VHH binders against WD repeat domain-containing protein 83 (wdr83). Designs and how they scored, part 25

Target 1, 315 residues: WD repeat domain-containing protein 83 (wdr83), of Danio rerio (Zebrafish) (Brachydanio rerio) (q6dh44)
Amino acid sequence: MAFPQPRPQAPQLPQHLWRTVDCQQGAVRAVRFNADGNYLLTCGSDKSLKLWSVSRGTLLKTYSGHGYEVLDADGSYDNSQLCSCSSDKTVILWDVASGQVTRKLRGHAGKVNCVQFNEEATVMLSGSIDGTVRCWDTRSRRMEPIQILDESQDGISSLKVSEHELLTGSVDGRVRRYDLRMGQLQVDYIGSPITCVCFSRDGQCTLSSSLDSTVRLLDKSTGEMLGEYSGHVNKGYKLDCCLTDKDTHVLSCSEDGHVYYWDLVEGSLTLKLPVGKAVVQSLSFHPTEPRLLTSMEGRVQVWGAEPEDAAENES
Key: E = the ipSAE of ESMFold2; O = the ipSAE of ESMFold2 at other seeds; V2 = 0.75 times the mean of E and O plus 0.25 times the DockQ between their complexes.

## First folded at step 11 (VHH; framework vhh_7z1x_3)

Design s11r (from m3l with Y107R; at its last look DockQ between E and O 0.87; V2 from the best seeds 0.82)
Fold by ESMFold2 at other seeds, look of step 11:
Structure s11r (fold): chain B 315 residues (1-315), chain A 123 residues (1-123)
Amino acid sequence: as target 1 above (315 residues)
Amino acid sequence: QVQLVETGGGLVQPGGSLRLSCTASGFTFSTYWMNWVRQAPGKGLEWLSGISSGGSYTYYADSVKGRFTISRDNAKNTLYLQMNSLQPDDTAVYFCARLPDEWELPRGSFDYWGQGTQVTVSS
């Protein structure tokens, strides 16, 4: 007679609305958790970048200095610096506490779609419609990039940095992975304009979304397609995709007002989260907890795995 | 000053072909997605086709897919529309248009247009 182990519990997924924030920034082009998940950034079509407390839902600071829409932003691991990029063709490095611009970096020939610090915040990486990725030293007063990557045949839509690796997505339908230490480049051809790329949490896979309304999971080392996820609508917007905090599910924004969840291994649709009646433009998954940020028009919503606790009020 | 100038229109018989050109100046052409739009007499504007800034992604309205081909030469700051198998209902003024935000749906909110070039398909 065998004594089987208990079945593993199903992962909890953020499907319960905790909070709605009206950002008052026009359209919110991107929403991002900071590295520890306690703060969030909102990138406004009104040219502002805002920092918020996730737990309190309160605005902490507004950063003004871009001449056009802010398209992406990232926070340094220690919460001391922010970077942002804009349709004004610049990348800005900000001091969080003072709100002052530390650097305003010019050189891209067109709007800058994506920006991220490396893990140690010694470098910022930016990707532009001009087809280049530029690498900027955060520590020196030099205004020139320390490296320019120009292999793409069309605009850069998304980038992510992990240790010594840079992952980029391009309108040319290619996902590129650069080993910046060894100078190697791996190219995976998807065949449709890439809208978002990311690494799996375990670092073994890459995920990409594209304008053929398909999200694809690839083995990082071999390029083998491990999963393909569809049913959502992605035909004209730069929509975000990601993996859950424990790599159990794949998520994608959709033009139909939902966030789609698929089981990573089986590929089956698990949840179609109704966010609203407009395009869900951006999402961000908490680094360690089942929490999700979504942006739709000028609003950001925070989603948790269970309903908010019952009020303890006695009245 | 942003300027877009269309050329290449004219009179053609049904089943014929034309190639339209649009010469751009006053901006960095290679960092904008570009489009073709037409207006038939007494009709509204009809979006036809678009092309990404690097030229690697092209997309078409159903009415012209398979007959029209959009292309660009960034070294010459020129946008093209090759039109084949033309029919009388293709008669219109054809405009090139600049797309300010490539991630906008539909890709028809244009910030600059040319003056247009007349295409007439008639026996």
Scores: ipSAE 0.794, ipTM 0.903, lowest interface PAE 0.9, mean pLDDT 91
Fold by ESMFold2, look of step 11:
Structure s11r (fold): chain B 315 residues (1-315), chain A 123 residues (1-123)
Amino acid sequence: as target 1 above (315 residues)
Amino acid sequence: QVQLVETGGGLVQPGGSLRLSCTASGFTFSTYWMNWVRQAPGKGLEWLSGISSGGSYTYYADSVKGRFTISRDNAKNTLYLQMNSLQPDDTAVYFCARLPDEWELPRGSFDYWGQGTQVTVSS
């Protein structure tokens, strides 16, 4: 007689709508969890940045100071600062509590598409249609960048920082990884304009999305393609991609109103989440829980792995 | 202040070639995606081709793919269209157009246009 086998447990993926937030910001160009996942940021075509409570679904603060659309934003690890970038060619550092501008940084020659703090929030990194990445000191009164990276042959669409590494994606079809400690650069040629890049949670892989409607997973050290994910539509928009909190699935926005989930290892489609009938422009995955943010037009939606009634009773 | 000036139009024989230029001023040309569009007599506008700000990405309407080549010289603030295998139905006024949002291809709106250059294909 054998012992009973445990019942197989399927991965829990965020597919149940918990909240819809009407942001009143025009189109929401980007949606982001903060570092601990308790707050979310919305970047508006109306020039505003807004901070919201995820659990309550309520607006906490509006940040006004950009002259044109806000295209991306990030929160510091300690929730004390925000950074944002805009088609007004600037990067702004904000004090969260007061809502005031700490720094307004100029120097990019065109729209700034992406921005992120490093892990310690001592540096902001920004990428622009001008083809440069600029590094800004958050603690200095200097308004000049501490470094300018100009290797790209075309605009920068996305960047991410992990430990001592900077990952960038460019319209020139290349994903670039800078080892900031060693001063080295690795270039991976994808061949189609890059729309989003990120690291895997374990730090061993890079993920990229591009205008050939394909998301690719590469080994970070060798550049070997480990996975290729398609079936969604990405032909003309800067759409986000990401990995789940435990690196089990790859996600992508799509122009067809869905978020696509692929099994990371098998590469097979696991879920085609219907978000709506317009372009799903941005997404953000919770750092530690199976929870997803999506933006479509002027609305943000929060998705969980269980219906909210069941999750509420268990918490 | 934004100005786009097309040149290089003219009369060509069927099967011939022509190269159009568009000189830009009043803005940072190298930070905008640029496009060519045309308008045949009595007809609406037809989008033809676009090129990214750095020139590394080009894309074309099916009607001109393989015959037309878009390019740019950012040092000279100039956009080009090389047109080969021209036929009478290519007769039109050709405009260069600025794309303000790089991420709405090719269905985005253009914010500035040139005044156009006439291309006539006939014997």
Scores: ipSAE 0.817, ipTM 0.910, lowest interface PAE 0.7, mean pLDDT 91
ESMFold2 (binder alone), look of step 11: mean pLDDT 85; pTM 0.865

Design s13p (from r11f with S109P; at its last look DockQ between E and O 0.94; V2 from the best seeds 0.84)
Fold by ESMFold2 at other seeds, look of step 11:
Structure s13p (fold): chain B 315 residues (1-315), chain A 123 residues (1-123)
Amino acid sequence: as target 1 above (315 residues)
Amino acid sequence: QVQLVETGGGLVQPGGSLRLSCTASGFTFSTYWMNWVRQAPGKGLEWLSGISSGGSYTYYADSVKGRFTISRDNAKNTLYLQMNSLQPDDTAVYFCARLPDEWELPFGPFDYWGQGTQVTVSS
């Protein structure tokens, strides 16, 4: 080479398709990275939960035990346990390696829409159409919840746990943030059924999606609306939203077969990623890398910020 | 064992009002989204309105928005439809229907239906 050529700047947003996985689970209701981002979970309408290698795109294990479709799942920080929730009104704790059910927890009066471990995997938190959030001890002999939160006026659609905080979204149009150490509750009124909530990576903001086809960014401490993102379609589905790994962009699923990206600060549409021709039901953003999972019907797709290595020379 | 029973239909003059009721049994009513659907003589089914399990979210077909109001009383396991400004084109059998999958197919298909109640709008 006689003179240097500029290297392409590393792409910032996952927009290059790396893999398509046909999960053979019926519809995939939720797709989730595990805690370190090396594995992914798929929640099937066929009642199964599956674990896959992200890098290889290969099935590692199938978890069977729910009586109806699996609606959400989460992996523990140490990759030893999974939790899942279902239309069968239960939460299941699984041993990852054996595939066996450790516990099947009952008590919700209806479908369980969302589930997550706390950071230490000492509790599981579940949210249901019955309007309650239930806290379950992962290590106790007792099968009863250790706490029930019943402030919601309608079903719980989404929850997220960060440190000592619990964020919930409800069909009653409210985002609720519980400080579990101090026993305090902050309520932010959005006014339309909430479909998904999450924290910003810096912990200073909350993000919510709702059935008015609008994603909103709020200051966590004051409740002030900092941003409002629209142009996608969310009229009847429980669609996921998230922030990128560095809080530069807001993402949302859409009923029109795209994932929408907006610049967080400017609010302008940056990318309309064509996933397919059906509802994009779920997404998950990698904890530390610009990597995105999407689900549409029975397929999961893995997206990266750069094309996979396939050049004639090593990259 | 799931049962839905509509009442409150009848004959009403144009511009009039009716209130339909649907009493539910055999399931946990408060954990299901519920809907009203109608069928005019010789026509297909027309979805009208839906309501969330807790009652905080209501949604309507354009044909009835502003004239019809859906509500529920979970303590009485009862779904309601208040119909105002009725016109002859509103003549139909009205059904309440249970929505099994509110987040995938919020407008149907439904898994359980009532027997229907006849509404007739004529002078």
Scores: ipSAE 0.795, ipTM 0.907, lowest interface PAE 1.0, mean pLDDT 91
Fold by ESMFold2, look of step 11:
Order: sequence, then structure tokens, then C-alpha cells
Structure s13p (fold): chain B 315 residues (1-315), chain A 123 residues (1-123)
Amino acid sequence: as target 1 above (315 residues)
Amino acid sequence: QVQLVETGGGLVQPGGSLRLSCTASGFTFSTYWMNWVRQAPGKGLEWLSGISSGGSYTYYADSVKGRFTISRDNAKNTLYLQMNSLQPDDTAVYFCARLPDEWELPFGPFDYWGQGTQVTVSS
């Protein structure tokens, strides 16, 4: 008979440092996995956007064209296009392979905090301190947005797109979910400026972080609060939050130099990951594996669930 | 040509009230967070209060919380500070200030300032 296999163990959380990347971009305002998790994007206060190989830790391309700090970026599912947004009030669409700007879109009245493609990359969505979300057609030569969403009373800090839904967070303390096909809007009142929003992996919940140093998990359909996570510090920075690849834990950046992990169901603190001695501004969780990116000042770090095996990586 | 002009300062009795105004020009006022800062004689600058670009989020130093109220009217490009229960140690020059980066340093540094308006609390 075959040799018995060990009983499967609970997945370990990313807590082992694999790589440190000194990006040479000034402060890195945002770090993002691409859709398949093999590449990462870094948004620099030096006005640059850079693309890196996660596995090799090597710089692949630098994208220059913004006039001020780059605040957010996203990659299309097929890896052919990037979008980015900046304090220069613009959204840029880039061709990945050539590094060329294919579109530079103006219209926001102030800095643009967040940007994402829809799943098919036919639309870019951007959110600004001007309180609007603007939807841009990626295939058209027109310079006007195809839709402006102006429901917010204050600046837009974060947005995420999933299927036909758009989730936004605002300084007005509200999380808004738009059904873009049906024209419906659901509003959940948090009461403190929102810094980051995201969907759970299973699409049943929304997660938000806010300046009251609290992360909240809500049922998407009813708006019922399912979880509340605190103990970290978020009082003045636009910090990221997320869920793990299997929706088992909630994560948040913190101004105290840590990334906090809470058990999603129990709400208890599971891990307080020491990243460094400065504000951890941004994080991104791998879409399918227990792998985490963090950004602290000008450094990006890649974290894994197991120590890196140097013997298997020799060339 | 960014300009910030404060008005409304003056002499007031202890326990009294004043309303300061700051009129902005030369920039898109509604896309910046704004602040009030003061400087007492012989002292450094003291941050007092801030307000988000849309006006929905306000925050205060402990020394003025409950007594001062920040507000804005974006249609008039004007920032306000309502000051109640004034005490002699509130005597200072009061400045409005523009915050260039609301997410990195929401309390400063500020890139543009007004000329200031004098507030004096005495009998």
C-alpha cells in the first residue's frame, strides 16, 4: 500500500521575509500584484511607475509620464495594459510591452487617489479628492469620461471593481456599492473617513478600513456588520486592508510599522507582523497563494508562509 | 497666485466669542483640506483644527476641542473658525493654512498661509 501522507496542516500566514526591494522611487505610495500574482507594480512619489518580477525580484520596466506622485495603479487581466493615477489629476493608460502612454485622461478637478480596470479592461474607473468617480472607455479616442458618479459628499479614497459591481470608499464615512448594469446603489454608513475598501474572495462580504483605527466586515447583501477588527493604528494615513487568499484572516497596514492579522470569524489577533519602524502604507495579498507585499517608505518586501529554500534556488 | 486672507479678529472679553473667516483665491478651494493654526506671543506655531475638502470630516487639537468649530463654504471659497469660551491664553495671531497632502501629513506641513488675524482676549 502507498505510504501514508501527513494530515494536511492549516495554512500558515505570510510571515517569512523572502525579498526586500529598494525601489529607488522615493516613497512607494502603493504596491499591487497583477491579476495572476506573478508581477508587482510600485507607485512612486518620484512620479514613476515600475513593474517587477515577484519570483526573481528584478525590475522589468519603468513607466514615466506623470507630472506628480503616482498614487495607485492596476494591471489588466491579460497583462497587456496598465493604468495609473496621480496627484497631477490625470489617469494614464499604458502599453506594458512598449512602455508608451496610450491615453492620458484629464477631467478630475483634484488629485486622483485610486484607479482600477474592470475585468475586461474595457473601462478604467478612477476616484478623486474632487468627490467623483469617473469611468473612461479604454478603446475610444474620446477624452471625456463615459460616466461620472457624484454621489459622494467628500473625496473618494478607494475603489474596487468586481463583475458588474463597483465598491467605493469616501472621506464622508460611507462605503458605496453600485450595480453598474441595473443602476442601483447601496450605501453603508461607517461614520469615519474610509481609507480602503475591498470585496471578500467569495464575493459575499465587503471590508473597509477607516481613520477610527478600525476595519469592518459587512455582509454585502444586507449591510449587517459581521466583524470589527482593531488594535492597530490608523489615524491619518490612507492605509490598505485586505483578506487572505482563502478568506480566513483580515489584514491591515498600521502607522506603527506592523501588518495586523485577525481571524475573520473570531475577530482575535493572530499575528502582528513587524515590517519596520515607519508607517506601513500599502499591502497587497496574492490572489491564490499565501504571499504578501508590503510597502514602507521606499522599500517593498515580499513575505511567504515558509522560509525560502536557498538550495533549491541556486542556478 | 494662491491667496488666503483672514478676517474677523479683534478684542474680546474672557468667555466671549469670535468668528474668523478665510477667503481663498487662485486655486480650486474645494479640492484641498484646510486648517487653522495660531501663534501666541513668544511661542511657536500651534495647530488647532482641520477640515476635509468636502467638509464632512473635522478634527481638533485637545486645547480647543469642544470650544472651536471649523467649517467651510465651498461655494464662497471661505473657511471659518467659530471660537467660543475664549480665554486669555487663546490670545494669538490666527492663520488659515492649505494642506497639500491630506494622507501623508494631515496636520502639516502646509504649503500656503494667510497673513494672519490678531485675536486678543482681555478685559
Scores: ipSAE 0.813, ipTM 0.912, lowest interface PAE 0.8, mean pLDDT 91
ESMFold2 (binder alone), look of step 11: mean pLDDT 87; pTM 0.888

Design s1r (from r11f with S30R; at its last fold request DockQ between E and O 0.87; V2 from the best seeds 0.84)
Fold by ESMFold2 at other seeds, fold request of step 12:
Structure s1r (fold): chain B 315 residues (1-315), chain A 123 residues (1-123)
Amino acid sequence: as target 1 above (315 residues)
Amino acid sequence: QVQLVETGGGLVQPGGSLRLSCTASGFTFRTYWMNWVRQAPGKGLEWLSGISSGGSYTYYADSVKGRFTISRDNAKNTLYLQMNSLQPDDTAVYFCARLPDEWELPFGSFDYWGQGTQVTVSS
């Protein structure tokens, strides 16, 4: 008879609730870590953007200026600027410290679903239901986009920038990767409306979620599908997906009130995190630590890999 | 001022076909997801089908899958519903409806509706 093999220990995944923040912003459409992971941004259906301390769970500043719901936001690498986008068809560049609007950029013909700075914060990229990605100069007072990308046949749902690459997801079921240095475009056909895209931390893979309740991992260079993750519910909401800080697991929001974790390599479900009884609309994973933000209705929760008392004693 | 005007209804024999049109004005049609909804005599509203702003994604209620086809022409600001294999229980007033938030499916809260067009299936 053979010995049973020892079971490997589960990876340290964010599953312990550290904090609940009642944002007082109506529905929180998006939650985002800043670049160093010490702050978080919340995008409210009440038209506000808020900045919070992650460790204290306290409000630091409220940014007012959008005419309708705030749908996405990003912080610059040096923490000096924020960008945000809205159902009001605009992109706003904010000065973090003063809370003042630096520019309110118009030009999209419809709701702006996603926004992000490039690495140097020299431009903002925005994606809209109008099917375009627009590139805006942060350094000048020009109000017109410096570039418009119109290859998509339907609305843009998500975008991410890494180095000189831009990754976009569209309702047309395609994930597009632009090499901004070389001016080249690679298209991967998924076949269902894309809700979220991201790069792996090692830069070798892309991840996409779509309305067929499936998250897919592709090899960036070949387009080969490396993994397919399902069991969650994503049928009608723009839900987020991501990878853990060490690229060990794939995460997705779900309409059933959970965040799902799958082992990246094996594709097996590792954890079904109960966040609540409503749609988990957004998530964000810490840049360097196993820490997760979730939003559900009007509140944000912070999750750690250990109970907070244990983590505090070590930190 | 947002306006949605349905046309193409009428009397059709069982097994027949009709194509409904909905002409939109007063807003940027190509940036909204659009839907068809019907109301049979004495019944509540029944959502039938939706289509994304660019037309790449279509979705249907189980009751009409395979028989109805939604489409749009953004150059003409027009939404269409092709209805095949019609039966008497398809008799209803048919409305087109605008979806203000595309990310709360399946049928969300529509903000603008047309006046409707009557479809009657009878011999």
Scores: ipSAE 0.824, ipTM 0.915, lowest interface PAE 0.7, mean pLDDT 91
Fold by ESMFold2, fold request of step 12:
Structure s1r (fold): chain B 315 residues (1-315), chain A 123 residues (1-123)
Amino acid sequence: as target 1 above (315 residues)
Amino acid sequence: QVQLVETGGGLVQPGGSLRLSCTASGFTFRTYWMNWVRQAPGKGLEWLSGISSGGSYTYYADSVKGRFTISRDNAKNTLYLQMNSLQPDDTAVYFCARLPDEWELPFGSFDYWGQGTQVTVSS
């Protein structure tokens, strides 16, 4: 008699291509899951924002109203609203179902690089090359921002909201974290233009990418560097970074056509995913499952941890 | 209308220094990354240096790193290039250029240019 042999481990990381979506939007500047991960948003250099079904890979709606390319977008938790930002210096609040512009908000002095709803979708937060973050009320007809944050010495490249915290990245090489309840500001100096920021899933760490081709994991409360991840190429593009759904790995886009995966704790490269032969511009990781979106040029790809089950669809 | 005007060129001896200026009008200068580019006689354009909209990030071509310094004064809508240790092969027309898309470095497609200022390095 023999001892039981272990079963082979299934891959946990998104590395199998499930779908390719040709967006027909020119360059896709940003790709984003919605809050529940069932839909995705594409931000086009052709000035359009599009909403797609992730599982079907089909276009659901096109949102037209920006005067220049769309640079970022976000969906509200209840899927009723979208927000977007553009090189036209505006933020737009959209009604998802009708496709109509609810509000077109002006005030930024230059391109708006990033936008996100707060958790309750009562506020939109936007960051601009003008160095400001602006807060906009989604519930009123007022056109003025309810608050302007101007601590940054250069453009805002990325922002994220988690609970009552706002995390921003700036070309001035600083990551800033605002505690909106307590009115506190913590500043972490990285020293190279920040291209993307995000929180870890457990809320204890922040992650930043910068033009020195380095992604850094910092302790949120102390600012201590906990990890440093390199080997990819980020020298001239606003590339995205993120953590996996379980905080096991760090991901980064790269100018060499790959998405890089590093073990969060050890810092070693675990996977170099070939996406194509051009800059991988943007990525988004599913909220709860090992599923990844990538954008490269005018196409978006959906990646899963295992090959998609095709047997159900063939009979 | 967008206007970029370069000044400060001239004749200088090898090893000398010059400071170029570029005065901007007709747009919100402080929200654009700016660049210097040159064209030597009979040659194509050569990108030299860029600076972020707030001035906190600067970057250089290898050929001028350590000798040239880019800077800006957003209150005066002016871009600068300090050029030190000039050599005869720095002889060129120098242009100030506006970068509409800052996220393709070291340079992207510039949308507006000045008329240029001549720099001549000769003994």
Scores: ipSAE 0.838, ipTM 0.920, lowest interface PAE 0.7, mean pLDDT 91
ESMFold2, look of step 11: ipSAE 0.823; ipTM 0.914
ESMFold2 (binder alone), look of step 11: mean pLDDT 86; pTM 0.878
ESMFold2 at other seeds, look of step 11: ipSAE 0.821; ipTM 0.910
ESMFold2, fold request of step 12: ipSAE 0.823, 0.808; ipTM 0.914, 0.906
ESMFold2 (binder alone), fold request of step 12: mean pLDDT 85, 85, 85; pTM 0.865, 0.867, 0.867
ESMFold2 at other seeds, fold request of step 12: ipSAE 0.824, 0.811; ipTM 0.913, 0.910

Design s5s (from m3l with D101S; at its last look DockQ between E and O 0.95; V2 from the best seeds 0.80)
Fold by ESMFold2 at other seeds, look of step 11:
Structure s5s (fold): chain B 315 residues (1-315), chain A 123 residues (1-123)
Amino acid sequence: as target 1 above (315 residues)
Amino acid sequence: QVQLVETGGGLVQPGGSLRLSCTASGFTFSTYWMNWVRQAPGKGLEWLSGISSGGSYTYYADSVKGRFTISRDNAKNTLYLQMNSLQPDDTAVYFCARLPSEWELPYGSFDYWGQGTQVTVSS
């Protein structure tokens, strides 16, 4: 019998606005912490990718090279490289310090919705509306993908990499988990277009959001549904979901301008965070601290568990 | 360069059926979500139905759910609308429309549509 895990008596949930950033990128399609949580990336409808200091709230660099909107991005574990994907059907590998394009990778037949490095940053994985996931070697001079995964019957909306596993979500209503070393595939049928997938922090569960306005927690090994979270609105947007830094709560963006928090175990709504009056498009939870990024229209907001003096943000 | 051509309209009696086709060219059809929209005389545009790029997800306005069926054949670059149990209120010009961003459904703005095909339901 496993010992029950302690629940925090006073959970540290990011509900206090620390900072608002007007990114000057048109709509911000995605906001992402880097691996250590000290930087954030913003993916602009103006075709730009920007890197910001979280602690200082300042722009560090702008990356230009995509021909259409930037839809997703990721930073390598050592902060030396970025990858991004776009409606221009490409994946770009960037050198962080110089801002130079290292590789511009073509091959997807349509817009590329999601991209991530593996943990060692030896590979980039990308998912496209063309229904394929493509694997690209970051070290090779070749411009061809080293692997193409084409099991999906419709577009790929989201992917995440953890250790040797790849998790994908598709418009075909399926969440797929690939074991990249063993070549195995597990498929979980949700039945509604998937908008976002992620692993739990403990690696034992998967979380998915879908266009039926429902977020679902599944046991990774069995596919059994462990939790179901609703009350938010997700009917027409690729909205992000995630788990908190300690796996105590499930979060989802919503079309009603809120981020919803549910207790993971009980499934009850804990907090309905008012972000604004428009669609909350994207969110990212800090890897180790109770800190949240949200994107709504062209603005990114940083939220913390304790109040901060907002006088520095007034203007 | 992008071209959408609707065919299959015509005159039908109330209760009848009609199948519309939309042939696409000038873009990679299989990587776009597609929609049907209509405009009745003296009225604004009314969204009817949409379908995902691979065809696995379909969605409908309440006014046509159960009577209309959207489908696509990506090998033929063709979008279809099967319309059953037609009523006089279904009289309109019918357009197929390309959705530039699948993630603004169902209220997104369309970037391309055709010239339309007339459907008239009358005794």
Scores: ipSAE 0.763, ipTM 0.890, lowest interface PAE 1.1, mean pLDDT 91
Fold by ESMFold2, look of step 11:
Structure s5s (fold): chain B 315 residues (1-315), chain A 123 residues (1-123)
Amino acid sequence: as target 1 above (315 residues)
Amino acid sequence: QVQLVETGGGLVQPGGSLRLSCTASGFTFSTYWMNWVRQAPGKGLEWLSGISSGGSYTYYADSVKGRFTISRDNAKNTLYLQMNSLQPDDTAVYFCARLPSEWELPYGSFDYWGQGTQVTVSS
């Protein structure tokens, strides 16, 4: 008898549709997992922010208070607070349980495209079409930002915070990384309007998407181009990109209704996930599991690595 | 409230040049992406060009790429279109238009338009 080969492992890519949610929020501009991945946030063009249970697919709470469409949101690690930003030029800090607005922060001169808490949720960071990043103290009653970063020559499209680092993307074609501990700034010139930035899970790389329909992986410390991923369509929308939970693949939304997956190391396309017939505008990858959220028009879909029956048996 | 006023149109010979201006008021000009659109006699609207709020990104329809140049001066709240190598089929009313959302290019809905300025290219 020949020695048997090990049985193949199930695919690690979230390619099996688990759930479709009609959010009833108009267009969903952004979809985000919370920190533990058990909840999701949807940012509506109808001016609402909604919180949902991922496992049950049910609406838990609607947050109303923005005067125009909600463009991004984030949840604190302890699930007690949310922040959001809007075309109404404001950043709102919410109490999750009560739904009350804790703060409504004004100061940006134009719409606010992105927002995130730092790890401790002591600061909110927001990026605007006005070209500034503003840092807001969550604990202070002050209405003024504690810091304004104005190095950008055009609007801020995306930001991410990791430890003492702030990563920003701008329409001026530059990815900026601020070392907040050392007060240093590294600038990487991509040359096309940036639509999304993020860190790799291991913290060694940065990823950016831009309007030249190209996603790029750079060494964080040196700025060296490590990978370049294309074949998708990104010509006019602020589309999200990310890395998988284990840094094995690069993902990007696309204007053609797909999410593209590339092998991070080889750069080859491994999956072209058909989400629908319209622009896939936003995605969010689960912090620790191969699960993906996508938004297209007014719908959010939850994708898993196994068919739903197999995933249920993991519980 | 919001006002967009185009100027600089006129009659020009084929092969000639014109520079259009659009003066903005009633809003924070430097935080909006701006566009030029035209309407030829008896035809629908044709998108021509757009520019980001800071001016660092410009984009063009194929029909005008290489001949037209969009620019802006945020200190003067003014949008420009430099048109070179004009031909009779460039005859149209030219409008500047404000883009309320930067992220549906080039097919975003424009929320405010000027009255337009006539450009006529003929012998």
Scores: ipSAE 0.725, ipTM 0.882, lowest interface PAE 1.3, mean pLDDT 91
ESMFold2 (binder alone), look of step 11: mean pLDDT 85; pTM 0.869

